# VH-VL binders against TATA-box-binding protein (tbp), part 4

Target 1, 182 residues: TATA-box-binding protein (tbp), of Cenarchaeum symbiosum (o74045)
Amino acid sequence: MLDPRTRPRVVNVVSTSDLVQRVSAKKMAAMPCCMYDEAVYGGRCGYIKTPGMQGRVTVFISGKMISVGARSVRASFGQLHEARLHLVRNGAAGDCKIRPVVRNIVATVDAGRNVPIDRISSRMPGAVYDPGSFPGMILKGLDSCSFLVFASGKMVIAGAKSPDELRRSSFDLLTRLNNAGA

## First folded at step 8 (VH-VL; framework fv_izeltabart)

Design s35 (from z27 with heavy chain S105T)
Fold by ESMFold2-Fast, scan of step 8:
Structure s35 (fold): chain C 182 residues (1-182), chain A 121 residues (1-121), chain B 111 residues (1-111)
Amino acid sequence: as target 1 above (182 residues)
Amino acid sequence: EVQLVESGGGLVKPGGSLRLSCAASGFTFSTYWMHWVRQAPGKGLEWVGEIIPIFGYTKYNEKFKSRFTISLDNSKNTLYLQMGSLRAEDTAVYYCARYTYGSGTYYFDHWGQGTTVTVSS
Amino acid sequence: DIVMTQSPDSLAVSLGERATISCKASQSVDYSGDSYMNWYQQKPGQPPKLLIYAASDLESGIPARFSGSGSGTDFTLTISSLEPEDFATYYCQQSHEDPFTFGQGTKLEIK
């Protein structure tokens, strides 16, 4: 029997925010810690990665920003605030406030043992398992959550909008696997 | 509030192709499972296929696998159904529907208004 | 494929009366204590609207006069006291296995 209280480990948080103003592509191209690639979206965005960031922030000339690669909501929001400050200090954007929004939390759960997905997928309604197309079993979770379960016992939870939703979905996943005979 | 709006339907000749669109407000397609369901005039509902964008997976009713393709444009938050080699029997209202998990089971909690496809001789 | 069969095909009922619609699955749609069975309402020119999921759970915003019951292969939708807005076509749907299948529909008409 798997322990439904096993804690998920957050591996990626995607958050967004809007500066509500255009960002100077010319200034971004000259900024330290900023990679501006004219081939990416026809020169419509740059990437900011300061030494303190776990991941990076994509900045569109429209003013929209996407934070990826952070391992907590706090760190993801921190990346957006850091990118805003970096843009303002370098004259690429005017001073402003931002309101970050969580778009997607991705976490891993390790069962600590193999899970017989070949066997249990055939009895679980709604389980998607097509090893010719994808190596794991896919399950729908609550709200925006989805699960990917590998035979090794490693699992991915994606689509959570908050830490509370992630914890609830992790409990749901492990309980459903136990009910299926994992 | 959650809203789904389909578009792109119309009159097309047999053998032709059409691309249907579904636009969402109140949520983002990238983190939900989405389905296309059709309904022929005066008849019941028939499942066409589904997309699981977050893991890059699509699945189709065997009747449509070779002729229809489901895709998502994340930048526009728009879901598509590309239909090829259309036949008179494909005449129907096409709905996009949001797939939800609750009370241990699965159901479609929101449906679009539908877009009408007519394949004439 | 699981075949869903509704009865009757059409039903004429007076306002304030009770309506009962049946749905039979060709094989069990139960798993681990849950029934993978849903009910939808469709009015002319409109999309289907979810009424009941998991055989008996009432969707948010749906009036309490609607109720669902059953398990295994036999399911029932009941409307305890018909209102004018209830005259529509009702569909059952199984979500136990792919392809998802719907019943042929039951048309509820005023008597």
Scores: ipSAE 0.725, ipTM 0.866, lowest interface PAE 1.0, mean pLDDT 91

Design s36 (from z27 with heavy chain S105E)
Fold by ESMFold2-Fast, scan of step 8:
Structure s36 (fold): chain C 182 residues (1-182), chain A 121 residues (1-121), chain B 111 residues (1-111)
Amino acid sequence: as target 1 above (182 residues)
Amino acid sequence: EVQLVESGGGLVKPGGSLRLSCAASGFTFSTYWMHWVRQAPGKGLEWVGEIIPIFGYTKYNEKFKSRFTISLDNSKNTLYLQMGSLRAEDTAVYYCARYTYGSGEYYFDHWGQGTTVTVSS
Amino acid sequence: DIVMTQSPDSLAVSLGERATISCKASQSVDYSGDSYMNWYQQKPGQPPKLLIYAASDLESGIPARFSGSGSGTDFTLTISSLEPEDFATYYCQQSHEDPFTFGQGTKLEIK
């Protein structure tokens, strides 16, 4: 029986925020730690990655920002705040406040043993398992969460919007696998 | 709060192509499962296919697999159904529906208003 | 594929009367004590609206006069006391396995 209290490991947090103002493409092109190429994506965005970031922030000239690659909500929000400060200090944006929002938390869970997805997928309602097209079993979780389970026992939980939702979804996933005879 | 709006339907000749759109407000498609379901005039509901954007996965009713493609544009929060090699029997209202899991079971909790596709010479 | 068959195709009932609609699956839609069966209401020119999920759970915002029952292959939707807004077409749907399938629909008409 799998332990449904097994703690998931956060591998990526996607969060967004809006500067509520246009960002100067010309200034972004000249900024350190910023990649901007007018020929790429129609010149609509740049990428900021400072030395302290675990991931990076995509900045659209519309003022929208997307933080990816951080391994905690705090780090993801920190990337957005750092991107805002970097843009303001370099004159690419005016001084402003932001309110980051979590869009997606991705975490992994390792069962420490194989999971018989060939057997249990046929009895689990709603399971999507087509090994000819993709090697994992896909399950819908509560709210915005989705689960990917591999025969190796490695699992992915994606779509959580808070650490608490991730914890509840991990418990849900492992409990459902146990009920299916994993 | 949650709203789904389909568009892109219209008259098309047999063998033609058409792209339907489904725009969401009140949530984002990137973390939810979405389905296309159609309904021929005076008939019942028929499942077309699904997309699981977060894992980059799509699945189709075998009847449509070679002719229809589901895709999304995250920047516009819009899902698409690209329909090719259209036949008279594809005449239907096409709905975008959100799929969820609650209390141990699966269901469609929100549907768009539908967009009408008519295939006729 | 699981075939969903509704009966009757249509029924006429008076306001305040009880209406009962049946749905039969070609194979069991049960798993671990739950039934993977849903009911939707559709009015002309409108999209389907979820009424009941898991055979018997009432969706939030749906009036208590709607109820669902059944398990395995045989399911029933009941409207205890018909109101004018209840005249519509009703569909059952199984979520047990892919492809998802719907019944042919039951049209509820004023007597």
Scores: ipSAE 0.556, ipTM 0.804, lowest interface PAE 1.9, mean pLDDT 90

Design s37 (from z27 with heavy chain S105N)
Fold by ESMFold2-Fast, scan of step 8:
Structure s37 (fold): chain C 182 residues (1-182), chain A 121 residues (1-121), chain B 111 residues (1-111)
Amino acid sequence: as target 1 above (182 residues)
Amino acid sequence: EVQLVESGGGLVKPGGSLRLSCAASGFTFSTYWMHWVRQAPGKGLEWVGEIIPIFGYTKYNEKFKSRFTISLDNSKNTLYLQMGSLRAEDTAVYYCARYTYGSGNYYFDHWGQGTTVTVSS
Amino acid sequence: DIVMTQSPDSLAVSLGERATISCKASQSVDYSGDSYMNWYQQKPGQPPKLLIYAASDLESGIPARFSGSGSGTDFTLTISSLEPEDFATYYCQQSHEDPFTFGQGTKLEIK
């Protein structure tokens, strides 16, 4: 039986925040660690990546921001705060506070052994397994969560909106696999 | 508050094509499973297909697989159903529905108001 | 495909009386102690609305007069005391296997 308490490893966090003010495209085009090109990005956004960022932050001229590529909620929120400070320091935005919100957590789980997805997918209600078009078994989880299970025992959990939801979803996934005879 | 709004229905001649849209508010399609379900006049509900955007997967009721395509535009948060080679029997109200899992079961927790497709000469 | 058959096709009941609608699956929709069966309500010109999932679990916001029961292949939706807003068409639906299938519907009418 798989251990339902196996800890998932976070590989990507997407979070957002709003400066509640417009951002100067002219200043973004001139500031360091920012890529803004009207021809490439339609003039509506720029990308900030400072040396300390694991990923990057998309900044819209409306003031909306999207943090991608961080490997923890703390790092993702940190990227949004770094982007805010960078914009303020370079005069692209006025001083402000932000309230980051998690939008999507992607994590991996390793069963440490093969999982017979060809056999169990035929028994599990709602399991999607079409090896001719996709190499793994797909399962719906709670709320916004979805699962991808490979025959190797590698698994992906995507769509969680908090670390607590990720933990609950990981437990749910492994328990359902055990009930199916994995 | 979760809302789904379909559009794009209308009158089309046999053999024609039509693209239906479904717009969401209160959530984003990229992290949910979405289905299209139709209902012919005076008849029951019939499943058309599903999309799992986060893993780039679509699945169709075999009846529609060669003629219908489900897609998502993440930038617009809009779900589409492209219908081709339409026949009189495709006349129906088309609903987009959000799919969820809870308490050991799968169900549709939110539905749009539907958009009407009439295939007639 | 799992065929879902409802009975009756239509039912006339007086306000305040109990209504019972049946749904039969052509094969078991049970798995690991759960029944993969749902009930929806549909009023004319409106989309279906989820009432009950997993055969017996009441969806949030649905009045307590609605209840579901059954397992395996035989399921029942009960409305303990009919209110005016309950006159609608009711559909059962299995989520046990693809393609997902619905019953033909039961129309609840005022007697």
Scores: ipSAE 0.683, ipTM 0.836, lowest interface PAE 1.2, mean pLDDT 89

Design s38 (from z27 with heavy chain Y106W)
Fold by ESMFold2-Fast, scan of step 8:
Structure s38 (fold): chain C 182 residues (1-182), chain A 121 residues (1-121), chain B 111 residues (1-111)
Amino acid sequence: as target 1 above (182 residues)
Amino acid sequence: EVQLVESGGGLVKPGGSLRLSCAASGFTFSTYWMHWVRQAPGKGLEWVGEIIPIFGYTKYNEKFKSRFTISLDNSKNTLYLQMGSLRAEDTAVYYCARYTYGSGSWYFDHWGQGTTVTVSS
Amino acid sequence: DIVMTQSPDSLAVSLGERATISCKASQSVDYSGDSYMNWYQQKPGQPPKLLIYAASDLESGIPARFSGSGSGTDFTLTISSLEPEDFATYYCQQSHEDPFTFGQGTKLEIK
């Protein structure tokens, strides 16, 4: 049987926040560690990436920010706070506080052995498996979560909105696979 | 509060094309499974297709897969149904619906108000 | 494809009476103790509204007079005491496999 307590490895966290004010495109274009191209999204956003960031922060002129590419919630929130500080220090935004929110956690789980997705997919209601279109078996999880299971035993959990939801979803996935005869 | 609003319906001639939109508020399409379901005047519900954006997957009822395409624009949080080679029998109200999971099973928990497509010569 | 067949096509029942609607699947929609069968209510000019999922689980916000039962291929939706707002068409739907299929609908008329 697969171990339902196998720890998932977080590979990407998407978080958002709102400065609740407009951001100066002119100032963003002049900032270090910021890429602003007026041809991208009609000049509606810039990208901030400092050397210490695992990923990047997209900053919209509306004041909305999206942090991507961080491998933990702490790092994702840290990217948003760092982007806020850079914008304020360079005069692109006024001093403000932000409240980061997790939007999507993507994690991997390794079963440590092959999973017979050809066999079990035909028995699992709701399982989507069409190897001509996509190499893995797709399963719907709780709330916003979705699962991708490869024959190798590698798995992806996407759409979790908190570490707790990720943990519960991982347990659910591995339990369902065991019940299907994996 | 979850809301789905369809738009883009209208009158189109046989053989024509039309693109329907579905805008979401209260959640993001990129992390949910979304479906299109239609209903011809005075008739029942018929499944059109689904999209699982997080893994880049779409699946269609075989009846529609050569003529219809489902896509998503993440920047606008908007789901689309591109319809081509339209026929009189495609006249219907088209709904977008959110697919969710609970108690070990799957169901459509939220539906939009629908947008009407009329194919007439 | 799994064919969903409802009976009756229409039903006229007085206020306060019980109404029962049947749904039959051409193949079993059960797996591992669960039934992949849902019920929706649709009023004229409105979208469908989820009432029951997993054959017997009541959706949040739906009045307790609605209940679902059954397993395998035979399912029933029951309204224990009809209210005026229950005038609608009811649809069963299987989520066991693609293509997702719906019954033809049962129109409930309140006398």
Scores: ipSAE 0.407, ipTM 0.768, lowest interface PAE 2.9, mean pLDDT 89

Design s39 (from z27 with heavy chain Y107W)
Fold by ESMFold2-Fast, scan of step 8:
Structure s39 (fold): chain C 182 residues (1-182), chain A 121 residues (1-121), chain B 111 residues (1-111)
Amino acid sequence: as target 1 above (182 residues)
Amino acid sequence: EVQLVESGGGLVKPGGSLRLSCAASGFTFSTYWMHWVRQAPGKGLEWVGEIIPIFGYTKYNEKFKSRFTISLDNSKNTLYLQMGSLRAEDTAVYYCARYTYGSGSYWFDHWGQGTTVTVSS
Amino acid sequence: DIVMTQSPDSLAVSLGERATISCKASQSVDYSGDSYMNWYQQKPGQPPKLLIYAASDLESGIPARFSGSGSGTDFTLTISSLEPEDFATYYCQQSHEDPFTFGQGTKLEIK
């Protein structure tokens, strides 16, 4: 029987924000800790990564920003705020406020034992298991969440938009696996 | 508020190709499961295929597997159905539909208005 | 594939009267106490609109005159007192297994 209260481990948070103004490609290219490659997307974006960032921030000349690679919501939002600060201080953007939004939380759960996905996938309504094309079983979760379950007992929860949603979805996943005889 | 808008339908010759689009507002396709469903004139609904973008997975009704491809452009938040080797039997209204799960079942909670494809020789 | 069969193919009912539509699955669509069966309404020129999910749960915003019942292979959609806007085609759909399949439709017409 799997423990539905097992805590998921956050491995990646994607969040976005909009400066609501265009960003100067020329000034962004000259910024410390910023890589701007005019060959990428026709020069439409640059990448900011400071030594303290777990991941990086993609900055589009349209003013949109994407934070990736952080291992918590706090760290992901922190990357966006830090990118905004660097853009403003270097004159690539005018002073502004941002409202970060979580787009995707990815977390892992380990059952600590094998899960018989070949057997239970044939019983579970909506389970997607096609081992010839993909090694894991895919399940739809609540709201924006989706689950990937491997025979090894390793699992991925993706698509959550808050830590609360992640915890509820993890409980849902483990409960559904138990009901299927895992 | 969630909205889905299809476009790209039209008149096409047998053997031709056509790309349908579905644009979303109020949510992002990258974290949802999306389906294409079609309806021939005066007939019922027929499932075409699904995409699970977050895990890079697509599945098709066997009738369409070799001729149709579902894809997503995250930068435009637009879902596509690329149709090739079109036949008269492919004449239909094509809908994109959002798949959801809750309390022990699955259903399509939002549908687009549909886009009409006519294949004639 | 699970085959969904509706009856009747068409039904003529007067305003204010009760309408009943049946749907039969070729295999059980039940699992762990739940029925993986839905009902949709479609008007000419419009997309399908969800009415009932999980056989008996009313979708938000749908009038209380609509109800669903049944389990296993036999399901029913009921409209307790027909209104003018209810004249449409109704489809049942199973979500128990891939491919998702729909009934052939029941056209509800004014008598």
Scores: ipSAE 0.726, ipTM 0.864, lowest interface PAE 1.0, mean pLDDT 90

Design s4 (from z27 with heavy chain S30T)
Fold by ESMFold2-Fast, scan of step 8:
Structure s4 (fold): chain C 182 residues (1-182), chain A 121 residues (1-121), chain B 111 residues (1-111)
Amino acid sequence: as target 1 above (182 residues)
Amino acid sequence: EVQLVESGGGLVKPGGSLRLSCAASGFTFTTYWMHWVRQAPGKGLEWVGEIIPIFGYTKYNEKFKSRFTISLDNSKNTLYLQMGSLRAEDTAVYYCARYTYGSGSYYFDHWGQGTTVTVSS
Amino acid sequence: DIVMTQSPDSLAVSLGERATISCKASQSVDYSGDSYMNWYQQKPGQPPKLLIYAASDLESGIPARFSGSGSGTDFTLTISSLEPEDFATYYCQQSHEDPFTFGQGTKLEIK
């Protein structure tokens, strides 16, 4: 039996925030730690990556921001706050407050052993296993969560919007695999 | 809170093509499974296909696999159904529907109002 | 494919009376103690609306007069006391296996 309390390891957090103002493309093009090319993607966004960021922040000229590549909610929100400060400091945006929102947490879980996905997928309702198009078994989880299970016992949980949702979804996944005879 | 709005339906000639759109508010398509379901005039519901955007996977009812394609534009939060080689039998209202898992089962918890496709010469 | 067959095709019932709609699957839709069967209501010009999932679980916001029962291949939707807004077409749907299939629908009409 798999241990349903096996702790997932967060590998990516996507969060967003809105500056509620337009961002100067001209200023972004001149900023350090900012990659902006008006000829690329219609000039809609720039990318900020300061030293110490685990990932980066995409900044749209509309004022919307997306933080990717951070390995915790705190780090992801930190990237948004750092991007805001960087934009304000360089005159690309006026001083403002932001309210970060988690959009997607991706985590990995390792069963520590093989999982017979070819056998259990044929009897689990809603299981998607098409090895010709995708190497693992896909399962829908609670709310926004989805699961990808590999025969090796390595698994991905994606779509959680909080650490609590991630914990519940991990428990749900492992319990459902046990019920299927994994 | 959650809303789905389809568009792009209309009158099209046999053999033609048409692209339907489904726009979401209150959630993002990236983290949900989305389905297209159709309904011919005076008939029941028929499943067309699904997309699992987070893992880049699509699956179709075999009846439509060669003629229809489901795709998503994450930047616009818009789901598409591209329909080719249309026939009179494809005349229907097309719905996009959000798929979920809860309390031991799978179901469609939210549906758009539908967009009408009429295939006629 | 699992074939879903509803009976009757149409049913005329008086206000305040009980309505019972049946759905039969060509093979079992049960797995690990759960039944992968759902019920939807559809009014003219409107999309389907989820009423019941997992054969017997009432969706949030749906009146308690609606109930679902059954297991295996035989399922029933019951409306204990018909209200005017209940006159609609009802569909069962299995989510046990691909492709997902719906019943042909049961039209509930005022008597």
Scores: ipSAE 0.717, ipTM 0.859, lowest interface PAE 1.0, mean pLDDT 90

Design s40 (from z27 with heavy chain H110S)
Fold by ESMFold2-Fast, scan of step 8:
Structure s40 (fold): chain C 182 residues (1-182), chain A 121 residues (1-121), chain B 111 residues (1-111)
Amino acid sequence: as target 1 above (182 residues)
Amino acid sequence: EVQLVESGGGLVKPGGSLRLSCAASGFTFSTYWMHWVRQAPGKGLEWVGEIIPIFGYTKYNEKFKSRFTISLDNSKNTLYLQMGSLRAEDTAVYYCARYTYGSGSYYFDSWGQGTTVTVSS
Amino acid sequence: DIVMTQSPDSLAVSLGERATISCKASQSVDYSGDSYMNWYQQKPGQPPKLLIYAASDLESGIPARFSGSGSGTDFTLTISSLEPEDFATYYCQQSHEDPFTFGQGTKLEIK
């Protein structure tokens, strides 16, 4: 039996926030740690990556921001706050507060052994296994969560909107695999 | 509040093509499984296909495989059904539906109002 | 494919009376103690609306007069006291295996 309490490892968090003001493309083009090219994407966004960021922040001239590549919610929100400070300090945006929102948490779980996905997929309702198109078994989870299970026992949980939802989804996944005879 | 709105239906001649759209409010398609389901006049519901955007996967009812394609434009939060080589029997109302899992079961918790496709000369 | 068969094709019931609709699956839709069976209501010119999932779980916002029961291959939708707004076609649906299939529908007419 797989242990349903096995802890998932967060590998990526996508978070968003809105400065509720337009951002100066001219100032972004001049900022350190910011890549802005007017010829790219119609000049609508720049990318900020300061030393210490695990990932990066996409900043749209509309004021919307997307944080990607961080390995925790705290780090992802930290990237948005750092991007805000960097924009304000360089005069690309006026001083403001932001309210980051988690959009997607991606995590991995390792069963520590092979999982017979070719066998259990045929008996599990709703399981998607089409190895000619995709190398793993796909399962729907609660709300926005989805699961990808590989024969090696490595698994991906994607779509969680909070750490609590991620833990519940991991428990759900491992319990369903056990019930299917994994 | 979840809302789905289909558009793009209309009159098309046999052998023609048509692209249907589905717009969402209250959620983002990229983290949900979406299905297209159709209903011919005076008949029941028939599954067309599904998309699982987060893993880049699509699956179709064998009846429509090779003629229909489901895709998502993440930047516009818009789901599409591209229909080709249309036949008279493709005349139907087409719904996009949000698929979910709960309490040990799968179900469609939200449906759009539908868009009508009529295939005739 | 799992074939879903409803009975009757149509039913006329007086307001305040009980209505019962049956759904039979060509093979079991049960797995690990759960039934992968849902009920939808569709009014003329409107999309289907989820009423019941997992054979017996009432969807949020659906009146308590609706209930579902059954397991395996035999399922029932019951409306305990018919209201005018219950005029509609009702569909059962299995989610046990791909492709998902629906019953042919039962048209409920109020006399």
Scores: ipSAE 0.705, ipTM 0.852, lowest interface PAE 1.2, mean pLDDT 90

Design s41 (from z27 with heavy chain F108M H110V)
Fold by ESMFold2-Fast, scan of step 8:
Structure s41 (fold): chain C 182 residues (1-182), chain A 121 residues (1-121), chain B 111 residues (1-111)
Amino acid sequence: as target 1 above (182 residues)
Amino acid sequence: EVQLVESGGGLVKPGGSLRLSCAASGFTFSTYWMHWVRQAPGKGLEWVGEIIPIFGYTKYNEKFKSRFTISLDNSKNTLYLQMGSLRAEDTAVYYCARYTYGSGSYYMDVWGQGTTVTVSS
Amino acid sequence: DIVMTQSPDSLAVSLGERATISCKASQSVDYSGDSYMNWYQQKPGQPPKLLIYAASDLESGIPARFSGSGSGTDFTLTISSLEPEDFATYYCQQSHEDPFTFGQGTKLEIK
């Protein structure tokens, strides 16, 4: 029986925020730790990656920002705050406050043993298992969450909007696998 | 407030192609499962297919698999249904619907207003 | 494919009266104590609206006069006391397996 309280390991957090103002493409192109190419995506965005960032922040000239590659909500929000400060200090944006929002938490769970997805997928309602196109079993979770389960016992939980939702979804996943005879 | 709005319907000749769009407000398509469902005049609802954007997966009702394609543009938060080799039998109102799981069941909790496709010579 | 069959095809009912609509699945839609069966309401010119999921769970915002019951292959939607806004077409739908299938619909008409 799988332990439904097994803790998931966060591997990526995507969060967004809005500066509520346009960002200067010219200033962004001149900034350190910033990559901007007018030929890329129609000159719509630049990428900020400072030495302290686990991932990076995409900055759109509209003022919208996307933080990717951080391994916690705190780190993801930190990247957005750091990007805002970097833009303001370099004159690419005016002084402002931001309100980061989590868009997607991706985490992994390891069952520590094989999971018989070939056998249980035919029995579980809503289970998507098409090994010719995708190697794992896909399940819909609560709210925005989705699950990917591999025969090796490695699992992915994606789409959580908070650490609490991630914990509840992990419990849901492992409980449903147990009920299916995993 | 969560809302879906379809567009792109219209009159098309048999053998033609048409692309329908579905725009969301109040949520992001990238983390939800989305379905297209159609309804022919005077008939019931018929499932067309689903997309699971977060894992890059699509599945279709066998009736439509070779002619229809579902896709998502994450940057515009817009869902598409590309329809090819259209037949008179494809005349219908096309709905996009958000799919969710809760309390031991799956269901479509939010539907768009629909967009009408008429295939006629 | 699971075939969903509703009865009756149409029903004429007076305001304040009870309406009962049946839905039969060609095979069981139950799994692990739950029924993967939903009910939707559709008014002319409007999209379907979720009323009930898991055979008996009332969707948020739906009036308590709507109720669902049943398990396995036989399901019922009940409206305890009809109001003017309830005259619509009702569809059952199974979510147990692909392809997702709907009943043919039951049209509820004013008497």
Scores: ipSAE 0.695, ipTM 0.845, lowest interface PAE 1.1, mean pLDDT 90

